VHH binders against Programmed cell death protein 10 homolog (ccm-3). Designs and how they scored, part 4

Target 1, 215 residues: Programmed cell death protein 10 homolog (ccm-3), of Caenorhabditis elegans (q17958)
Amino acid sequence: MNEEGGYLGAMTYQCLYSPVMEKIKQQHRDDPRASLALNKLHTALTTCEQASPSFLYDFTKVLLDDSELSVNLQESYLRMHDTSPTNDLIVSGYEQNADYKELTKRAIELRRVLSRVPEEMSDRHAFLETIKLIASSIKKLLEAINAVYRIVPLTAQPAVEKRKREFVHYSKRFSNTLKTYFKDQNANQVSVSANQLVFQTTMIVRTINEKLRRG

## First folded at step 10 (VHH; from e4 with D56R)

Design i4
Fold by ESMFold2, look of step 12:
Structure i4 (fold): chain B 215 residues (1-215), chain A 125 residues (1-125)
Amino acid sequence: as target 1 above (215 residues)
Amino acid sequence: EVQLVESGGGLVQPGGSLRLSCAASGFTFDSYAMAWYRQAPGKGRELVAGISSGGRTSYADSVKGRFTISRDNAKNTLYLQMNSLRPEDTAVYYCAAYGSEIDLYFEYMESPDYWGQGTLVTVSS
């Protein structure tokens, strides 16, 4: 399987389709037929994503490849996280629990600072300051994950631990990619690694939600 | 043979000051990011302060405003000026070297290339 379709695919509806759907809904809020059509389209897109997680990504990539638009897909996904909804990072039903609330806060902060990467890469001084913030944000998210690990049901602990190990692995890959970038200036690899890290952050929260909802 | 040799530790009263030095040899000191760590009895090592090859500094929250990290690339020496010392600062202080300032920023999941042997700082009435 295409690794890009895995991590970008998981974010495609949230980053690309959901914002457009909401904008169109607002534009046509006075038209009941448009509202019905948009709800049906939302359902169809969500159903497609559930049935085939990479479908919307593959579809979007075909459209962009054929469109003659010059779009840097990796950078575009990163930039979209700055303005995308963050309700996917909430631990549902536990919004007032201090540990889960902290996890959500730190996940949002990391997503936001990673979204700055495409803008900052060409300015060495600014980028090094942003990298310092990213490293601090990763540390605080790890602390929040550890705190949540202590309070989840024992049956959920193995899954949370596995997600933490994956997050650490991709954090190390990100740091290594940064070191390589300052030697070879390959901006695309930095964006790829940043998107993979955003995906891992999302998967931690998603896994916790799944384990807390299952009886 | 790479060496990091700390000096300047000792016994000091609360509120006092102490200046640590770390003499470096056997590698290109001015291309390395440098750090001070400390390890109190029964606890793990923790980062106290870091400084990049270009002079960019960072500090643990517990020492901000009291400690100052600096380096002299001509003398291959790292310094830590410790002011307003508290009993909680009692620890063995270690000099550490990172080949990249990126590794220093990610210190919680990276290891330094080199460690010193440590110098004991005791803050006691």
Scores: ipSAE 0.715, ipTM 0.853, lowest interface PAE 0.6, mean pLDDT 89
Fold by OpenDDE, look of step 11:
Structure i4 (fold): chain B 215 residues (1-215), chain A 125 residues (1-125)
Amino acid sequence: as target 1 above (215 residues)
Amino acid sequence: EVQLVESGGGLVQPGGSLRLSCAASGFTFDSYAMAWYRQAPGKGRELVAGISSGGRTSYADSVKGRFTISRDNAKNTLYLQMNSLRPEDTAVYYCAAYGSEIDLYFEYMESPDYWGQGTLVTVSS
């Protein structure tokens, strides 16, 4: 998806809401009522997202518009990826499998290093170093995907392959956007491409989870 | 016409040294990132070392500490100093050019703009 509401919307809960909820959970870890309430809230929010894709994104935008704050959403999302919970990158039920663990590890690594993009873009040297790390991380994630491809059920292989192709596509798009950036200094496009790549990373894990759950 | 011409390959004993050269012509050499690849018999081509237009270097783990990539922009020449050579270093070594440093970083997804014909390095007792 290239539409902002699509890929940013899909990441909104994990980036904006999940960290706050986790913080509250920690603050009230000894209160069973609080825990229950937070779980209900989580269920409600996720239900809303399922019923209306990008609901939370749209809701957030309304709030921001009302606040009259000038916020660069693309950069903000990228920055938030640095500290966002990573539970969405876990292959559920297979946490002990080496290949699935590696997939999670590499997915987390890529999301974290991509979060550095907004901070590093203003320094050519620093940014180039970060780009090297990103490139390495992408490569490692691809290797992890390939390993998982070999162990998933045959019925899941087409879906995994599709996600891999999409990930490769957006990886190439990201690299091309970087090349263009060093010519036109359009930082926004870099952020867009980076967020799209983060989204594709998440989609790999989601797809695998879905296929493994359904058999 | 763009040309990359490798030289310096040959037979060397284990532990020996060899220096490869790649003479470039037909393009703006100092603006390109350069790389050395190698392909051993029965194996795929692999990146050995890279150097940006600005001189930033990178190496495969298998050659770190033993190989040194360098460039002389005045001579339009790329070099690979190979020390402590091992039998597993036996391969055809290729020079490659990337129009962007970014492409070098993403070399696993990108193809070089230009390739040399390669030079054979044989490490054997």
Scores: ipSAE 0.814, ipTM 0.901, lowest interface PAE 0.5, mean pLDDT 95

## First folded at step 11 (VHH)

Design j2 (from i4 with S58D)
Fold by OpenDDE, look of step 12:
Structure j2 (fold): chain B 215 residues (1-215), chain A 125 residues (1-125)
Amino acid sequence: as target 1 above (215 residues)
Amino acid sequence: EVQLVESGGGLVQPGGSLRLSCAASGFTFDSYAMAWYRQAPGKGRELVAGISSGGRTDYADSVKGRFTISRDNAKNTLYLQMNSLRPEDTAVYYCAAYGSEIDLYFEYMESPDYWGQGTLVTVSS
């Protein structure tokens, strides 16, 4: 498995398969057989992914290759983050907590604004405006993370801090990548760095969610 | 030697106006993004306004519509026009320079290349 298969693989179900599952569910909302089938498919896909890391990512790549479809996966994943479900960022039981609501909101916002990168990067002015929004969104998420410590068990805070450090690291990497882009116009590296930042955004929230579930 | 020297601070009544200046020397001023920061007593330093080398501006929400950042590259000078001043605007105001506009956007994660010594603005009745 290559590096791309790591962070893209981890996001494949939520980014690619989950939206399709939801669309099919809506299209067949009056068919109880379809509902049952979707549940079985969900279970199967989840089981496969758990059994073999990046299974769905590899499956998707083979499907695209066999179909002779040339797709830029980095850009495609970014674009799809705009409309992908966000249920992976939410844990039940904390919906009424203001700090948690803010955390979820800011995480979703950052994922959404990063999805604009492929569309905006060809226009310098538009892209700079988007970059400003991304920077602001990162700041707000960090503030939300700090605030949520009020409801995170003390014993869990070191784990959250570790993820926060990683998030900050990839945020800085993204910033540096942008600086380089305006010099060399390497769009691919921007997409890579953006997707990595999306992944880290998800990971920090998932970590917090996991600790809240156990607490 | 690089220098950023702020001036124009002082005591002003609420609703009043001040214009701060920052004289820059020792570096290629026209190639740098510039910014104004402020630090109130007992609070952290915060970005007030930024301006790119090309003249694009950005403002903190708290000062938007009241403050205007501008620059004169021929004079190597940065300005901050402050109107409708409030007591909560009381702070030491600092001039800062960034070699990259991107660093300015990520100011909470990046440090300016150069800082001024600051000028005190006091808004009080």
Scores: ipSAE 0.576, ipTM 0.793, lowest interface PAE 0.7, mean pLDDT 93
Fold by ESMFold2, look of step 12:
Structure j2 (fold): chain B 215 residues (1-215), chain A 125 residues (1-125)
Amino acid sequence: as target 1 above (215 residues)
Amino acid sequence: EVQLVESGGGLVQPGGSLRLSCAASGFTFDSYAMAWYRQAPGKGRELVAGISSGGRTDYADSVKGRFTISRDNAKNTLYLQMNSLRPEDTAVYYCAAYGSEIDLYFEYMESPDYWGQGTLVTVSS
């Protein structure tokens, strides 16, 4: 679910299923049977998503449609990033290193400014100011990625560079959806593109953590 | 044919002032975001100042308070007033046009739609 493809499933798991399962786990923390059942559920959900990318998103959408809850999942996921834990953006074991600390700071800042998009879109002036902040935040994150690239082990540099290229690609797609939005008012595509960029930001930090654990 | 033609460059002493102009033709100037870039010898091209179609401005930190970008939509002309010039300001200055101010905000990964030919500014040490 934290894999590079199938971002809809990954976002659905990260934003909805994982926090819900953690909440239920805490509510039943004195019952080992609940922990076992939740592990089985995790495995089943992972298996379904592996077999059919976007399964968790589609399943959740059917539930919401049948429930008559008027919820836009893309906007909801984006809003949830504002208040979600940021431990997934920490480079574990390197919290005092200036370059890794800066990467974490800039990743958190980008996630938070992107989470404002659903609330800001209706006011053109406010939205343009928020877009300027997003562009500045992307630039600062790119600078932080470049600094980290110089200090990771040589064996990790190709993976970091690949993640930087993907992040740039999705940053350009985001800027293009913004331009299109001012023409066609497709707010959902802006939220989709913003969530894709949040996901790519997370993947940069995850890849660095994986490479540093191995070396 | 789109043209951006800079003028007003020259030699000036440190602490002096200079005003650059960029005459635009061949496109709807008042709908474009405009920018000034500069390129010092042996260095990359850098954004100096930008101005949206609606007149909102922004500046590189190195020039803030010393340079003023402005536009006259009736004359299709972009300006850069440069005060308190320093030897570090020596560069070729370029006029640039963006079809959307969003592209200007993302200038580090987007290219302008149009470039001028450049005008040389030399500030003697």
Scores: ipSAE 0.697, ipTM 0.856, lowest interface PAE 0.7, mean pLDDT 89

Design j4 (from i4 with S52D)
Fold by OpenDDE, look of step 11:
Structure j4 (fold): chain B 215 residues (1-215), chain A 125 residues (1-125)
Amino acid sequence: as target 1 above (215 residues)
Amino acid sequence: EVQLVESGGGLVQPGGSLRLSCAASGFTFDSYAMAWYRQAPGKGRELVAGIDSGGRTSYADSVKGRFTISRDNAKNTLYLQMNSLRPEDTAVYYCAAYGSEIDLYFEYMESPDYWGQGTLVTVSS
């Protein structure tokens, strides 16, 4: 999905809410009541997202609008990907499998290196170095996807292939956006394309989890 | 007309050295990223080494420490110094040009703008 509310919405809990939740959990690790409350809150928020896609994104936007703060959401989301929890990139139940571990590793790596884009864009040399890392990371993730493709159930292969194709598509789009950036210096488009790529990365793991869960 | 003309290929013994050259013409060489590819018999074409317009280099793992890519912008020439050659290095070596450094970085999903005709390197005792 290319709509901001779509791909940013899908990442809102993980990049905005999950870090805060984890922080609170850590601060109250010795309080069983706090743990229970946080779990209930987690369930409530995720339920809201399921019932109304992009709810948390929309809610966040309302708060930002009310605050009268000028926030670049695309850039902010990218930056937050640097420290966001990575539990959403784990293939559940297969954490010990080498191929699935590699997939998780490469997915995390790509999300982290993409988070550097806003910081590095203003320095051509630094940005080129980061781009090289991103390119390498994308390649490694593709290799990991291919490995997983060979071991997932046959019934899951079409879905994995579809996600791979989409990931490749947005990777190419990202590459093209970078080329354009060095001509027009439109930073926003780079952030958009980067976030879309982060989203596609997440979707790969999500799809695999879904297919493996259902058998 | 754009031209990339490779030279320097030939027969060499294992452990030997060769230096390939690629003479470029018909485009602004110093603004292009350049690369060497190779294709062994029965195998696909693979990236050997790349050099962007800023002189940053990259190498395939199989040639790291043995091959060196370089460029002379004044001469519009790309080089590949190949040392410690092995039989598995036997291939046709191609010069390639990318109008954008980004395309070189993403070479696994992008195509060069220009290709040379290739030069044969045979490593055999």
Scores: ipSAE 0.840, ipTM 0.916, lowest interface PAE 0.5, mean pLDDT 95
Fold by ESMFold2, fold request of step 13:
Structure j4 (fold): chain B 215 residues (1-215), chain A 125 residues (1-125)
Amino acid sequence: as target 1 above (215 residues)
Amino acid sequence: EVQLVESGGGLVQPGGSLRLSCAASGFTFDSYAMAWYRQAPGKGRELVAGIDSGGRTSYADSVKGRFTISRDNAKNTLYLQMNSLRPEDTAVYYCAAYGSEIDLYFEYMESPDYWGQGTLVTVSS
């Protein structure tokens, strides 16, 4: 099984499709027929992704492969997080709560600093500075997760704890990958582990949203 | 044989200053990231300050602006200048070494490769 489709697939609509759909919808905002068709396309794409996980990732990969385009998807997805919307990191209905707001802030910060990895990886001094920021951001996100753990309903605590353990696991994998990178210069593995960490960050917020909707 | 030997601890009045030193031997000091930790009674060891091989520093919030970490690679020595000392700074201070600056940056989930024996700092009237 291709694990890439799991974590990259989860962010494909947000990183690639949503921005394009919004631009095209804006271009046709004065045409009700086109606007309706574009809304139907939007809904169909998101429905397909929900019903068949990683559909948009698979579709994109086939398109790129058949087009003979040599695109580094791992680095591309990381770069796109610098400009992608971050509303998926909001805890809906709790935007004014200090602890959930802090969680959102720290999740956004980690996503943004991870997005810098592809551009800075080849410059050792710049990359070490960015790694220091990533490590600080991971620490602050862990603290925010701990604060949220204390205020979620008791029924949600096991799920939050599980997501925290996954995040710690992938943070350690990222740290180990960095140490290996400075020995063997395997840039691809750094991007893979960074994207996996972005995915785990998103899953924390998604899980909290799901548990809070259920009560 | 690796050794980290702290010195410069002692009794000092609140508001005073103290300079800790850590003499390192048995490894390539220039390549290691270094840190100061402290352990107050009833608490675990906590990071006070870190400095990587390139001179990048970090500080615990409780000591920012009062403490300065530095290193002299020619002397294989790590320093901690402690100013405006408070009673809550009373602790055993430990020198620590990391073989990778990555492990220092991720100190909250990593352990140093080497520890010193510690030097006691007491801040009391």
Scores: ipSAE 0.727, ipTM 0.869, lowest interface PAE 0.8, mean pLDDT 90
Fold by ESMFold2, look of step 15:
Structure j4 (fold): chain B 215 residues (1-215), chain A 125 residues (1-125)
Amino acid sequence: as target 1 above (215 residues)
Amino acid sequence: EVQLVESGGGLVQPGGSLRLSCAASGFTFDSYAMAWYRQAPGKGRELVAGIDSGGRTSYADSVKGRFTISRDNAKNTLYLQMNSLRPEDTAVYYCAAYGSEIDLYFEYMESPDYWGQGTLVTVSS
């Protein structure tokens, strides 16, 4: 739960709450009382997200656990990345730099192909094709990380290298989980590992943004 | 004992063709993913092409459209058809086997289970 609340928690507002809030705001855009209430709710949700990334995940988990609804959150989060905004993968202030632009492109591609995992797992042929695309996308993202490493300030290089090592570690865990899946058919563990990769990808870009603002 | 034995290497002029073969024994060939690697003088080994147990293929950018990997599971043999050869293709070519196609797809962070001894391809005028 605690580890899950870390990586899913970091994505909960983006994947679940923000899209729902936008839909509800659109439905009630001509209702002043609803608009006021929705603004207050929006503020509360963003305050919770800033204070504790795991809180919105925990809140959602309690709601679902106490209901008679059965929802696979790991698969749901993955599916939502197919259409979720990708602003979190932009290196702010450097959108026109070729190396940072390439990093963003490859991060988006990996997120998109990982989002296909829940729908493809039951079809061995389709899943193996998707796994090939995931492996290719990881390779291209690593190349983009290496290119960015060479152009970030020297003070930022250790942090980027640390994030690259974590990303490689979780990529290896993902590949091992896939091998186990073909033996035991445990689809949830594949989705867990895929979400962990999405999180690590986001952390690379977040760390670069942090170091460029502070350097 | 596992063996991978490459053959078909030789000297060829630019623009020519060669067909490499790799005879495999000592393991269940049908269930292995297979690959061709090459090592040019003074360089590290690089993946040229891969083929999984179901026949799915992949190629290095430098050989796409010129090389074709294939396998014959009945003969336990891996092939590499090399067309439109260039001097830059000069290398020792190695057959490699992976126990899991997942490891082939992630080759940049995994190693093959088995290697052949290599066959030399020289492209020179």
Scores: ipSAE 0.721, ipTM 0.866, lowest interface PAE 0.7, mean pLDDT 89
Fold by OpenDDE, fold request of step 13:
Structure j4 (fold): chain B 215 residues (1-215), chain A 125 residues (1-125)
Amino acid sequence: as target 1 above (215 residues)
Amino acid sequence: EVQLVESGGGLVQPGGSLRLSCAASGFTFDSYAMAWYRQAPGKGRELVAGIDSGGRTSYADSVKGRFTISRDNAKNTLYLQMNSLRPEDTAVYYCAAYGSEIDLYFEYMESPDYWGQGTLVTVSS
């Protein structure tokens, strides 16, 4: 999936709306009415997204356009990955399993370090350091995926392998995009590739959750 | 025309030290990231240490604190100082060159542009 409305759309609630929900939740932590309202809003937003794929993404774009706000969505999504809730990266029901816990940990780490890309890419030295961290994080996540592959049900292994292959593909694409960046300074392509990698990371956990739920 | 020639290998007792060198020719050495790999009998080739064109270093966990990678761009030479050697360090050690630092960072997904022929290091009492 390479379409912006696809991978960004899939991440819109978690990346843009979920942080706002959490912020409001904290601001109104002593108000049970606010808590109830937030739950209703969450249900409504997720229902809309399920009923119409990329609904929240489209809604957001229209809102920005109508408000005459020009926003670089690729960079914005990357930056928001730093503080977005991480509940979507948890293997539900298996939080205490060492391998699934490691998967969650490494997925979170990769998403967090990728969020540094917009801030660091203008400084060659800083960016190279960040790239080293990203590379290390990708490697660790791959190791975690391999461990999970060995413990998931046999019926789930093909799906996990597929997600792994996609993750590797987009990791290689990311590395190539970085090499190209140091030649042509096209920051947008770096942001795109980084967000795609974040999306693939999410898809790994999502796929595992889906398969374990069926099993 | 491109050559990486390793030297300095040999037999050493446990706890001993060796310094490997890799003489590079046929390419712009100072613009390349360099690395040391090793392959023990019956095992796969593994990264030991890397150094990018800016002098940033990385090490395998098994050699941290014992090995030091360095480079002399004026001499087109890569070095590996190996201290506190162990029998588990016994292997053929290879010099490798990457045209991009990024390829070194992603070495687990990438292949070096150039390889040396290797030098044997044997650690035995």
Scores: ipSAE 0.851, ipTM 0.919, lowest interface PAE 0.5, mean pLDDT 95
Fold by OpenDDE, fold request of step 13:
Structure j4 (fold): chain B 215 residues (1-215), chain A 125 residues (1-125)
Amino acid sequence: as target 1 above (215 residues)
Amino acid sequence: EVQLVESGGGLVQPGGSLRLSCAASGFTFDSYAMAWYRQAPGKGRELVAGIDSGGRTSYADSVKGRFTISRDNAKNTLYLQMNSLRPEDTAVYYCAAYGSEIDLYFEYMESPDYWGQGTLVTVSS
């Protein structure tokens, strides 16, 4: 998915709303009424998104516009990935599997290190260091995918392979975008490519999780 | 004409040391990221060490603490100091050049712009 409403839309709840939900939960931890309200809100938000894909993304954009807030959403999403919950990457029942643990760990790490892109890209030296870490993280995730592949049902392997190919594609695109950035200094394209890579990271894990649940 | 010429390979006993050199010509050496690769008999080619144009280094886990990659831009030469050599280090060692540091960082999905012909390192008692 190359459209902003696609990959950003798919990440909107987990990236923007989930952290807010957690924050409010913490602020109202001693209020049972607030807890109940949060549960209702969670259900409502999830239901809306399921009923209309990217609904929350659209809603957020309108909210920002009507509030006269100018926000770089690409950079904001990236930054939010640093602290966003990671429960979307975990499936129950495989916590003791070493390969699966590695997969989840590496996916989380990649998402976290990519969140550093907006902060680091203005400093060439710092950014190069971060890029090295990102490259390493991508490599490790690929290795983890290959390892966990062994526990995926045979019938599900083609679907996982397809997602892996997409992940590799967007990884290459990211690297190319970085090379271009050091020439044209187009920060927006870097953020776009980084978010797309975050999305692909989530999608590969999600695909594996779905197949494991069915197995 | 671009040329990368490796030298310094040979036979060495386990625990010994060798220093490989790669003489570069035909391109702007100081602007390129450089790397050492090796290919053991019956195995695929693998990255041993990399050094970008800023002097930042990286190493394969198998050689960390034993090998040191360095460069002399004034001499257009890349080096690989290999200490505490092991039989499993036996391989043909290749010098490689990347026009972008990014390509070196992503070397596992990128190809070098230039390759040397390689130099044989044999570690045997």
Scores: ipSAE 0.848, ipTM 0.919, lowest interface PAE 0.5, mean pLDDT 95

